# Miniprotein binders against q96jn8r1131to1294: the designs that were tried, part 146

Target 1, 164 residues: q96jn8r1131to1294
Amino acid sequence: TLEFLENHGKNILLSNGNRTATRVASYNQGIVVINQPLVPQLLVQVRIDFLNRQWTSSLVLGVITCAPERLNFPASACALKRAAWLLRGRGVFHNGLKICEKFGPNLDTCPEGTILGLRLDSSGGLHLHVNGVDQGVAVPDVPQPCHALVDLYGQCEQVTIVNP
Key: E = the ipSAE of ESMFold2; O = the ipSAE of OpenDDE; V2 = 0.75 times the mean of E and O plus 0.25 times the DockQ between their complexes.

## First folded at step 14 (miniprotein)

Design kp16 (at its last look DockQ between E and O 0.93; V2 from the best seeds 0.88)
Fold by ESMFold2, look of step 14:
Parts: sequence; C-alpha cells; structure tokens
Structure kp16 (fold): chain B 164 residues (1-164), chain A 96 residues (1-96)
Amino acid sequence: as target 1 above (164 residues)
Amino acid sequence: DEKERKIEEIIYRAFELSDEGELEEALELIVEAIRLAVENKDEELLVWAIYIIANIAQELGDPELLEKVLELAEEAYELTKDEEIKWLIEYLEKDK
C-alpha cells in the first residue's frame, strides 16, 4: 500500500491513511514523497482532487534520487539543488536545467480528476501516465533508487494516491 | 550559514529570472553566485549554480558561453568529483 511519507513540506496536511495530501496555506511548501521507491513496472498514481484557480501555475511531478526521510525540503520543488528530475508545465528539468521543452500535456492545465502516474521501465526510463495513458519516456535513464514526488504548488491544493 | 543562505537565494532568483525569460539579468546574478560559492568553498551550491548557468546558456543559444560553462563544469568536477557535474558534462558534450 502506497502512502505519502511523513517527511513533507511545511504546509501539507496528510489524511486518509496518509494517502491524501492537502496544502493548507499559501502557494508553496507543498512537497510530498511516496513512501517507497519506484521499482520497474510499479505505477504510482495520484488524482488531482482540488485546484484553486486563484494561482496561475500548478503542480510539479517527478522523482528524487536521494533518500527522502530526513531531507529538508525547500519551499518548492524547483529549488531542489540536486538529485531531482521534474515535470513542470510541459517541460522536463534536471536540477533546474531544462532537458526537454515539450513533453506530455501541460500540467498547469490539467483539471480536477486528472490521474497522473509515474513508473520506471526496465531500462530505467521514467514514464508519465495521464488518465491511464502512457505518455512515453520523459527521462531515459533515471538513477535508482528514486522516489516519486509531488509538489502541491500554486493551483494544486489536494492530491490522493490511487491504485492503477 | 548566513553566506550559504544568501548564495542559495541568489541562485534561485537567477533560476526564476531565467524561467521568466529575463536571461541577461539571470546571467548577471548567477555569475555573482558562482564567484561567491567559490570564495565560500561551497561545493554543493557551486554545482547547483553551474546547472543554472548551463540552463541560461542553453536558453541564450550562445555557443561561446556554453563552451565556458563546460570548462567551468570540468574544473568543478576535478575539484569535487560530484557525479551531478559529471552528468552535466556528458549532457553538454552530446551531439545532435
């Protein structure tokens, strides 16, 4: 059973057996991490439960390749200085370097109810799934172990882990 | 610690400016952050700053700047042996 890790952003409240994360203040401090690393063919999925359209940008999705249990999370995922592979808008980023300009849908426009998934393939490629549809390889060779991360940023105020 | 926080804030501000398309301002800030990280011997912030200037150089499409960033990354790798810099060097050297 997948859960969000107890170590998380300052503005996060975990509920529903630690399967639901809510950002309860501001627009940031909303990083959460899944409590076990990705293994090949494990599909980690979250549903966007609540969006506040007051903000213009939305969630960031991705992985970190360092141990998350004692990590001091920054205010936003974009300030992760190392070991981070992030999907933001349509871009793919590694430690602040844009490595792909357009990949998958624009995450800033995904409506409530969208189910976003991450998995590794057998070659270590990181795949994005959107509503059950594989969008292809975002990052071809992610170091393992890696941990799925969601930053409930801006518009995104609640997500819930769901089964495939 | 206070110096580290200041350097980190400058690096993040440069990233924000770059993300907003203010590439010249971002470059000015990140160059200063690199100098400060070197002076303060902050290897983690130096590595991150090199990622950010690499992104800025890539967005500018400036081959001379990209070459200088690669040289800087190579020097930083010899100093730190940080695998994140090794990855960046390989990324910057790849042909299309």
Scores: ipSAE 0.856, ipTM 0.931, lowest interface PAE 0.5, mean pLDDT 92
Fold by OpenDDE base, look of step 14:
Structure kp16 (fold): chain B 164 residues (1-164), chain A 96 residues (1-96)
Amino acid sequence: as target 1 above (164 residues)
Amino acid sequence: DEKERKIEEIIYRAFELSDEGELEEALELIVEAIRLAVENKDEELLVWAIYIIANIAQELGDPELLEKVLELAEEAYELTKDEEIKWLIEYLEKDK
């Protein structure tokens, strides 16, 4: 079953069988990683449960290609030094380098209830799904194995892993 | 390691500044970070810094700077054989 790993950001509390992540303090330190690596035909989805409008920006979604159990999480996914492929706002980033300016919907403006999904296709392309709709390939060739990462940042205070 | 922490902070600050549109200041900081990373023989931070300066150069739209970044990346690859530097080199070459 899909769960968030116990190795997570300092401000995260896990609940609901580790399927729900809640950031309980500040605006950062909210990185979580899903236990199972992404494989083709596996759609991993999280639902935005709660947003706190006192903050700016929102969740960052992506994948890491390093061992998640050993990762020392920075305060923000944007500070990941390597092995990171991230969707932030409308941009796609690799280790801090913006590799795509405009992709899919703006993650900073997704409302509560939005279901965001990640899926690898047979060619190693990473797809973003929004409410079940494939938005296309965000990253054309992702190294494997990789794990889905969610940074509960800014407005985003709670997410839950949901089944397709 | 205090030196490592300092370099990390500079790199991240450079990234933040670039994200805010303060590209010239970001460039100054990241160049310093690269110098320090080389001096401290910190390959991991060097790789990260090269990604950040690539981003800054890209945002500036400066082809001359981008070429210098590519050369820097190639030199770093010869030194580290880091796969992510190899990726960056390929990316920069395709983006020309």
Scores: ipSAE 0.877, ipTM 0.946, lowest interface PAE 0.4, mean pLDDT 95
ESMFold2 (binder alone), look of step 14: mean pLDDT 79; pTM 0.764

Design kp17 (at its last look DockQ between E and O 0.85; V2 from the best seeds 0.77)
Fold by ESMFold2, look of step 14:
Structure kp17 (fold): chain B 164 residues (1-164), chain A 96 residues (1-96)
Amino acid sequence: as target 1 above (164 residues)
Amino acid sequence: DEKERKIEEIIYRAFELSDEGELEEALELIVEAIRLAVENKDEELLVWAIYLIANIAQELGDPELLEKVLELAEEAYELTKDPEIKWLIEYLEKDK
């Protein structure tokens, strides 16, 4: 029953029972949020369905720790003012502050078909999975509750929630 | 209000400049935005601006600037009591 929330970026069209998000215009306004909070050991996964290689940057993946249902999203996730823990390129960011230079693979180079996953461990650490492989802890002790977020930015034009 | 919108636009422009690598210009704008946010008593915009100046200072790698940013964050915490500022202070105080 994992779905994208109806509150999303302006350029997003939801389909496939709200399990597929498509950015239908421009390069931004593509933030989507998963409808239930992460709990320890819940693995939320999305597949990159379509990339437009005319752009140089690609999707942002992460969590938001405030209630997403009524939030006004900025044009890009990297402009979120608070309560955000994001993976962009190889960097990890909190509210626009880079807290880790290199973690996991470069998200800007992930091809179509890549399955990206987020989960919390028992200590509240945020893990990235890439094609089923745990990349380790991106953020120790993320505040809960939190929701998984994807920003269909630049290259990334479509993602679909997939079951583990 | 109109002043709030102007402050928000300045912060967003500083963010864009910082993301483009124009750190010196971003710093000038964000310092002005912080002053205006304090004057206008806009606590949410102040918190956002403090995070941005911290990132700019970190990217510049200037230890004197980082110390000034820590002092500024401590003052902002006294004004706002925002837990996001508390987190930032603890982050800036970590051994590196």
Scores: ipSAE 0.634, ipTM 0.848, lowest interface PAE 1.3, mean pLDDT 90
Fold by OpenDDE base, look of step 14:
Structure kp17 (fold): chain B 164 residues (1-164), chain A 96 residues (1-96)
Amino acid sequence: as target 1 above (164 residues)
Amino acid sequence: DEKERKIEEIIYRAFELSDEGELEEALELIVEAIRLAVENKDEELLVWAIYLIANIAQELGDPELLEKVLELAEEAYELTKDPEIKWLIEYLEKDK
C-alpha cells in the first residue's frame, strides 16, 4: 500500500491512513515522501486537494535517491543538499541545478483536483503524468532505488495519494 | 559542528539570493562557502555548493565562469570521488 512515511516536514499532518498530507502551518516545511520506491511500470499519483491562494508558488514534485527514513528535511525541497531530482514550475532541477527550463505544465498553476503522477520507464526515465496524460521524460536515467517526494509548498496545502 | 553549521548557513543564504535573482552576491558567498568546505573537508556541503555555483554560473550565462566551475568540479571529484560530482562534470561537458 502506498502511503507517506512518518518521517516528514515539520508542518505536515498525515491522515487517511497516511495517504493524505496536510500542511497545517506557514508556507513551507511541507516535504513528504512515499514509502515504496519507484519501480518500472509503477505509477504513483497524488491529487492536489487544497490550494491556499494567499501564498505564491505551489508544490514541488520529484524523487530522492537517498534513504528517506533518515533524511533531515529542509524547509523546502529546493534546499535538499543532494540526491534530489525535482520538478518546480516548469523547470527540472538536480541538486539545485536547473537542467531543464521548460517541461510540461507549470506546477505552480495546477488547480485543485489535478492528479500528478510519477513513473519510471524501463530505461530509467522518470515520467510526469498530469491527469492521466504522460507528459514525457522529465529526468532520464534516474538512479535507483528512488522515492517519490512531494513538497507541499506555497499554495499547496493538501495532497492525497490516489490509485491509478 | 560549528564550522559545518556556518558553511551550511552561507550556502543556504547563497541559495536564497540566487533564487531571488541576486546572482552576483550569491556568487560571492558560494565561492567563500566552497573554500571553507574544502578546508573543513565537508564533502556533502562541497557537493551542494558546487551544484549551486554551477547553477549561478548557468543563470549568469557566463561561459568563462562555467569553465572555471567545471575545473573546480574536476578537482573536487579527484578529492572525493563523489558520483554526483561526476554527474555534474558530465553534464557541464555535454552542455557546452
Scores: ipSAE 0.848, ipTM 0.931, lowest interface PAE 0.5, mean pLDDT 95
ESMFold2 (binder alone), look of step 14: mean pLDDT 79; pTM 0.763

Design kp18 (at its last look DockQ between E and O 0.92; V2 from the best seeds 0.86)
Fold by OpenDDE base, look of step 14:
Structure kp18 (fold): chain B 164 residues (1-164), chain A 96 residues (1-96)
Amino acid sequence: as target 1 above (164 residues)
Amino acid sequence: DEKERKIEEIIYRAFELSDEGELEEALELIVEAIRLAVENKDDELLVWAIYIIANIAQELGDPELLEKVLELAEEAYELTKDPEIKWLIEYLEKDK
C-alpha cells in the first residue's frame, strides 16, 4: 500500500495509517515522501485536505531520485541540493533551476479537495494529473528509481494519499 | 561544519533573491558561494551553486553570463564527474 515514509519533515504528523500528513506548526518543515517508488503506469495521488489562508504559496509536488530513507529534509523542498524535480506554482524546477516557466494549473491556487497525481509514462516522462485529468509531461525524462515527494508548504496543511 | 552551513545559507539566500526578482544581488551572493565552495573543496555545494547561478543567468537573460556558467559547469564536471552537472551541461547546450 502507498504510505508516507516515517522519515519526514519536522513539522509533519502522520495519521490514518501514514496515508495522511498534517503540518502542525509554522509554514514549512513539511516534506513527506511516498514509500513506493514510481513505476510506469502507476498513478500516485494525494488530495489537498486543508488550506490555511494565513500563509502564502502552497504545496510543492515532485520526485526525488535519491534514497528517501537517508534524506535529511530541509525546511523547504526548494532547498533540496540535488536529485529533485519539483512542481511549484506553474513552474518546474530541477535542483533550483527553473526548467519550465508555465506548466499546468497553478499549484498555489488549487482549492481544498483537489486531487493531484503523478505518473511515469513508458518513456520516463513524469505526468501531472489534476482531478483525474492528465496535464501533460512536466519532466520528459526522470531518472529511476524515483519517489513522489510532497512539500506541505505555506497554505497547505494536510494531504491524504488517495486511490485512483 | 560551520563553513558548510554558511555556504548553504548563502546559496539558499541567492535562490530566494532570484525567486523574488533580485537577480543582481542574487548573482553577487552565488558567486561568493561558488568561491567558498571551491575553497572548501565541497563538491556537493559547488554543484548546487552552479545550478543556482544557471537559474540566475537564465532569469537575467544574459547570454554572455550563460556562456560563462556553461564553462564553469564544464570545469566542475572535470573535477567532480557529477552526473547532475552533466545533465546541466546538456540542458544549457540545448537551450542555445
Scores: ipSAE 0.870, ipTM 0.944, lowest interface PAE 0.5, mean pLDDT 95
Fold by ESMFold2, look of step 14:
Structure kp18 (fold): chain B 164 residues (1-164), chain A 96 residues (1-96)
Amino acid sequence: as target 1 above (164 residues)
Amino acid sequence: DEKERKIEEIIYRAFELSDEGELEEALELIVEAIRLAVENKDDELLVWAIYIIANIAQELGDPELLEKVLELAEEAYELTKDPEIKWLIEYLEKDK
């Protein structure tokens, strides 16, 4: 079953059988990782449960290709030095380099109840789904194995893994 | 060690400044971080710093700086053989 890993950001509390992540302090230290690598046909989905609109920026979504079980997570996903492909705002980033200016919706404006999904296609392309709708390929050839990552940053205070 | 920690902090501060739109200050910091990473022989921080200066150069829209970043990345690849820097070289060459 899909769960968030016990290795996570310092401000995260896991609940609901490790399927719900809540950031319980501050605006950062909210990185969580899904416990299984992405494979074709696996759609990992999270629902945005709670937002605090006092912050300007919201969650970051993406993948890492390094082993997540013992990784020392930085305070923010944007500080991942390697092996990271991230969707942030409208942009796509690799290790802090913006590789696409506009892809999919602006994550900073997604409301509570939005369901965000990640999957790999057969060519290793990373797809974003928004409320069940495929937004296309964000990253064309992600190294495997990779794990889905969510950073409960800023506005985003709670997400829950949901089944497709 | 302490030098590695300080270099990492400088790189992240440069990223934060870049994210806030303070591109010239970010550039000054990341150039210093690159020099320190080379001096300290910290290949992983060097590669990350090159990613950050590539982003700053891209945000500035400065083609001369982007060319210098590509040259730096090529030198770093010969030094480190890090596949992350190889990816960056290919990226920068495709988007000229």
Scores: ipSAE 0.820, ipTM 0.920, lowest interface PAE 0.5, mean pLDDT 92
ESMFold2 (binder alone), look of step 14: mean pLDDT 79; pTM 0.764

Design kp19 (at its last look DockQ between E and O 0.85; V2 from the best seeds 0.88)
Fold by ESMFold2, look of step 15:
Structure kp19 (fold): chain B 164 residues (1-164), chain A 96 residues (1-96)
Amino acid sequence: as target 1 above (164 residues)
Amino acid sequence: DEKERKIEEIIYRAFELSDEGELEEALELIVEAIRLAVENKDEDLLIWAIYIIANIAQQLGDPELLEKVLELAEEAYERTKDPEIKWLIEYLEKDK
């Protein structure tokens, strides 16, 4: 069963059997990690439940390749110093370096109800799915093991893990 | 460590400035962070700072700065053998 790990950002409250994460304060401290590493063909999906449109930026989605149970989370995913591949806005980042200017939709404009998915392909490429539609390879050859990460940043106040 | 926390804050602020398009201010801050990380012998923060200055240098399109970033990364790799900096060296040497 896919759940968010108990180790998470300070402003997160887990509910619904640890399948729902809510940011209950501020605009940051909202990092959550899925409890199982990605394996080829496992699709991890989250639904955007609540957005606060007063903010301009929204959630960050991606993977980390370091052990998540012992990780001390920074306030924002963009401050992860190592082992992070992140989708933010329209860009793809590795440890703060933008490696792709435009990939998939602008995450800052995804409405409530959007279902975002991550999976590895057989070559280790990281795919983004949006409402069931494969957007292609965001990151080639991601090191394994890796875990899916969501940062409930800015606009994004709640997400829920959903089955494919 | 108070020095480590200060260096981290400067690196992240430089990233934020670069993300907002304030590249010259971002560059000034990240150069300061690099000097402090070297002085403090903090290889982990130095490697992260090299990622951030690489990001800034790409946006500036400054070939002399990119060359200096590569030299700095290669020196850090020789000291640490950290695979994160090796990845960056390979990335910067690739052509699309």
Scores: ipSAE 0.855, ipTM 0.931, lowest interface PAE 0.5, mean pLDDT 92
Fold by OpenDDE base, look of step 15:
Structure kp19 (fold): chain B 164 residues (1-164), chain A 96 residues (1-96)
Amino acid sequence: as target 1 above (164 residues)
Amino acid sequence: DEKERKIEEIIYRAFELSDEGELEEALELIVEAIRLAVENKDEDLLIWAIYIIANIAQQLGDPELLEKVLELAEEAYERTKDPEIKWLIEYLEKDK
C-alpha cells in the first residue's frame, strides 16, 4: 500500500491512512515522501486536492535517492542539498542545478483535481504523467532505489495518493 | 553546528538569488560559501555549493567560469570520490 511516511515536513498533517497530506500552516515546511521506492512500471500518482491562490508558486514533485526515514527535511525541496531530482514549474533540477529549462506543463498552474504521476521505465528514465498522459522522460537516468517526493509548497495545501 | 547552519543558509540564499535573476549577487554569496565550506572541511556542503555555482555559471553563460567550476568539482572528487560530484563532472563535460 502506498502511503506517505511519518517522517515529513513540520507543517504537514497526514490523514486518510497516511494517503492524504495537508499543509496546515504557512507556505512551506510541506515535504512528504511516499513509502515504497519507485520500481520500473510502478506508477505513483497524487491528486492536487486544494490550492490557496494567495501564493504564487505551487508544489514541487520529484524523487530522492537517499534514505527517507532518516532525512531531516528542509523548509523547501529546493533546499535539499543532495540526492534530489525535482520538477518545479517547467524546470527540472538536480541538487539545485537546472538540467532542463522547459519540461511538461507548468506545475505552478495545475488546477485542483490534477493528477500527477511518476514512473520509472526499464532504462531508469523518470516519466511525468499528467492526468494519465505520459509527458515523457524528465530525468533520463535516475539512481535506484529512489522515492517519490512531494513538496506541498505555496499554493498547494493538500494532496492525496490515488491509484492508477 | 552553528557554522554548518550558516553555510547552508548562504548556499540556499545564493540559489534563491539566482532563481530571481540576481546572478552577480548570487555568485558573490556562493563563492563565500565555498570558502567557508573548505575552511570548515565540510565536504557535503562544498559539493552542494559546487552544484549551485554550476547553476549560476550556466545561467550567466560564462564558459570560463564553467571551466573553473569543473576544475573545482574535479578537485572535490579527487578528495571525496562522491558519486554526486562525479555526476556533475560528467554533466558539465557533456554540456560543453
Scores: ipSAE 0.911, ipTM 0.961, lowest interface PAE 0.4, mean pLDDT 95
ESMFold2, look of step 14: ipSAE 0.853; ipTM 0.933
ESMFold2 (binder alone), look of step 14: mean pLDDT 80; pTM 0.770
OpenDDE base, look of step 14: ipSAE 0.908; ipTM 0.960
ESMFold2 (binder alone), look of step 15: mean pLDDT 81; pTM 0.776

Design kp2 (at its last look DockQ between E and O 0.95; V2 from the best seeds 0.89)
Fold by OpenDDE base, look of step 14:
Structure kp2 (fold): chain B 164 residues (1-164), chain A 96 residues (1-96)
Amino acid sequence: as target 1 above (164 residues)
Amino acid sequence: DEKERKIEEIIYRAFELSDEGELEEALELIVEAIRLAVENKDEELLVWAIYIIANIAQELGDPELLEKVLELAEEAYERTKDPEIKWLIEYLEKDK
């Protein structure tokens, strides 16, 4: 069963059997990690439930390759020092280094109801899915094991893990 | 500790500035962070700072700076054997 870990950002409140994450304060401190590591052919999906337009930017989606249970979460995913592969806006980042300028849709403009998915292919490529549509390989050769990470940042105030 | 926190804050600020397009100011800060990380023998923060300066160099489109970053990364790898630095070296070499 997929759910968010109890180790999460300070402004996160988990509900619905830890399948729903809500940022209940400010615009940051909203990182959550999914309990099960990504394995090839497993599609992990979250739905954007609520957006708050008073803020700028939106959720960051990606994976971490360190032990999530011990991670001391920074205020935003962008401040992760290592072992981070992140999708922000249209960019792909590794430990703060932009490794791709334009990839897939702009995550900052995804509306409520959008379902975002992550999947590893057989070659270790990390795919982004948007509303069930494979957007291609965002990160080739992702180290394993890795865990899906969602940063409820800016506008994004609630997400829920959904089944394919 | 306080030194670590200070270095972390500088690194993150450098990243933010680079993200905002203030690349020259970001470069000044990250160079300072690298100096401090080396002085404090903080390998983790050094590795992170190298990633950030690589990003800044990339955004500047400065081939000479990119070469210096590569050299810095190689030196850091010799000391730390950090696989994250190994990845960066390979990335920078492929991006040439």
Scores: ipSAE 0.890, ipTM 0.952, lowest interface PAE 0.4, mean pLDDT 95
Fold by ESMFold2, look of step 14:
Formats: C-alpha cells, structure tokens, sequence
Structure kp2 (fold): chain B 164 residues (1-164), chain A 96 residues (1-96)
C-alpha cells in the first residue's frame, strides 16, 4: 500500500491513512516521501489538492536514492545535499546542479487537480506523468533503490496519493 | 557543529542567488564556502559546494571556471572516492 512515510518535513500533517499530506504552517518544511521504492511497473501518483497563490513557487517532485526512514530532511528539497534528483519549475536538478533547463510542464503553474506521476522504465529512466500522460524521461539512469519525494513548497499546501 | 551549519547556510544562499540570476554574488559566496569547507575539513559539504559552483559556472558559460571546478572535483574524488563526485566529473566531461 502506497503511503507517505511517517518521517517527513516538520510542517506536514498526514491524514487519510497517510495518503494525504498537508503543510500546516509557513511555506516550507514540507518534504514527504513515498514508503516504497520505485520499481519498474510502479506508477506513483499524487494529486495537487490545495494551492495558496500568495506564493510564486510551487511543489518540487523527484526521487532520493538514499534510505529515507531516518533521514533528517532540510527545510526545502533544494537543500538536499546528495542523492536527490528533482523536478522544479521546468528544470531537472541533481544536488543543486541544473541538468535540464526545460522538461515537461512548469510545476509552478500546475493547477489544483493536476495528477503528477513518477515511474522508472526498464533502463532505470525516471518518467514524469501529467494527468496520465507520459512526458518522457527526465533522468536517464537513476540509481536504485530510490523513493519518490514531494516537497509541498510555497503554493502547494496539500497532495494526495491516487491511483486512477 | 556550528561551523558546519554556517557553511551549509552559505552554500544554500549561493544556490538561491544563482537561482535568482545573481551569478556574480553567488560565485563570491560559494568560493568562500569552499574555502571554509576545506579549512574545516568537511568533505561532504565540499562535495555539495562543488555541485553548486559547477551549476554557477555552467550558468555563467565560463569555460575557464568549469575547468577549475573539474580540477577541484578530481582532487576531491581522489581523497574521497565519493560516487557523487564521480558522477559530477563524468557529467562535466560530457559537457565539454
């Protein structure tokens, strides 16, 4: 059963059987991680439930390749110093290095109701799905095991794990 | 320790400045963070700082800086054998 891990950002409240994450304070401290590593055939999807447009930036989506259960999360996913592959805005980042300038839609403008998905292909490539549509390979060969991560940053105040 | 937290904050601030397009100020900060990480013998923060200065150099489009970043990364790899640095070296060499 896909759930968000109990180890999460300090401003997160888990609900709905740990399938819904809400940021209940501030604009950050909102990192959550899916409780199972990605494997081929597993599509992890989250729906954006609530946005607060007072902020200009929104959620970050990606994977971490280190064990998440005891990790001390920073205030923002962008401050993960290692083992992080992140989709932010239209960019793809590894440990703060922008490796792709333009990939997929701009995450800062995705509306409420958008369903974002992550999966690995047979070659270890990380795919983004948007409302069920594969956007292609964001990262060509992600080390395994890796876990899906969402940072409920800025605008993004709530996401829910879904399986349409 | 307190020195580690300060170095971390400088590195992240350099990333933020770079993200905002303030590349010269970002470079000044990350160079200082690298100096402090070396002085403090903090290899993990140094590796992260190398990622951030690589990003800044890439955004500047400065081939001489990228060459210096590659040298720094290679020196760090020889000391640490950190696979994160190996990945970065390979990335920078493809980008040449």
Amino acid sequence: as target 1 above (164 residues)
Amino acid sequence: DEKERKIEEIIYRAFELSDEGELEEALELIVEAIRLAVENKDEELLVWAIYIIANIAQELGDPELLEKVLELAEEAYERTKDPEIKWLIEYLEKDK
Scores: ipSAE 0.863, ipTM 0.935, lowest interface PAE 0.5, mean pLDDT 92
ESMFold2 (binder alone), look of step 14: mean pLDDT 79; pTM 0.749

Design kp20 (at its last look DockQ between E and O 0.90; V2 from the best seeds 0.87)
Fold by OpenDDE base, look of step 14:
Structure kp20 (fold): chain B 164 residues (1-164), chain A 96 residues (1-96)
Amino acid sequence: as target 1 above (164 residues)
Amino acid sequence: DEKERKIEEIIYRAFELTDEGELEEALELIVEAIRLAVENKDEELLVWAIYIIANIAQQLGDPELLEKVLELAEEAYERTKDPEIKWLIEYLEKDK
């Protein structure tokens, strides 16, 4: 069963069998990691449940290649020092380096109800899915094992893991 | 510790400035962070800082700076053998 790990950002409250993450304070400290590592052909999806328009920016989505149980989460995914591959806005980042300027839809403008998915293909490419539509390879040849990460940042206050 | 925290804050600020388009200021900060990381013998923060300066150089579109970053990364890899640095070296070489 896919769940968020209990090791999470300080402002996160887990519910619904750890399948729902809610940021209950401020605009940051909202990183969560999904328990099972990504394996080829496994589609992991989260639904944006609630947005708070008083803030700017929105969730960051990606993967980490370090052990999530030991991770001391920073206030924002963008402050992860290593082992991070992140989708923010339309950009793709690796440890703070922008490796792609424009990819897929702008995550900052995805409305409530949007279902975002991550999937590894047989070649190790990380795909983004939006409402069931494959947006293509965001990161080629991602090191494995890796875990899906969601940063409930800015507007994004709640997400829920959903089945395909 | 205090030194580590300071370096981390500078690195992150450099990243933020890059996002804001303040590339020259970001460059000044990240160079300082690199100096401090080397001085403090903090390999983890050095690696992170190298990624950030690579990002800055990339945004500036400065081929000479990119070459200097590559050299810095290669030197760091010789000392640390960090696979993250190896990745960066390969990335920078392909992006030429």
Scores: ipSAE 0.876, ipTM 0.948, lowest interface PAE 0.5, mean pLDDT 95
Fold by ESMFold2, look of step 14:
Structure kp20 (fold): chain B 164 residues (1-164), chain A 96 residues (1-96)
Amino acid sequence: as target 1 above (164 residues)
Amino acid sequence: DEKERKIEEIIYRAFELTDEGELEEALELIVEAIRLAVENKDEELLVWAIYIIANIAQQLGDPELLEKVLELAEEAYERTKDPEIKWLIEYLEKDK
């Protein structure tokens, strides 16, 4: 079963059988990782449960291509200096380099109840799903193994893993 | 350790400034971070700083700066053989 990994950001509280992650302090230190790598046919989906509109930006979604079990997470996913492929706002980033200016919807404006999904295709392309709708390939040819990551940043205070 | 954390902070601030559209200020900070990473002999921070200055150069649309970033990246690749820097070199060459 899909769960959030016990190694996570300092401000995260896991609940609901480790399928729900809540950021319980501040605006950052909210990185969580899914407990198994992405493979074809695996669709990882999370629902945005709670947003705090007093913060400006919202969650970051993506993958890391290094082992997450003992990784020391930075305060924000965007400070991952290697092995990171991230969706933020409408941008796609690799290690802080914007590789796509405009992909999918603006994650900073997704409301509570939005279901966001990640999967790999057979060519290593990373797909974003929004409320069940495939948005296409965000990142072609992601190295494998890779692990789905959510940063409960800013507005985003809680997400829950949901079934496809 | 303390100096390393300070350099990391400067690199991340340059990233934030780039995201905010303050490209000139971001460039000034990242150039300083690169100098500090070289002085501290921190190859991993240097590689990350090269990613960030590549981001800045790309957004500025400055071909002279992009050429200098490629030179830095190639020099770092020869010292480290870091596949992350090889990926960056290939990306920048294709994105011409």
Scores: ipSAE 0.853, ipTM 0.935, lowest interface PAE 0.5, mean pLDDT 92
ESMFold2 (binder alone), look of step 14: mean pLDDT 79; pTM 0.755

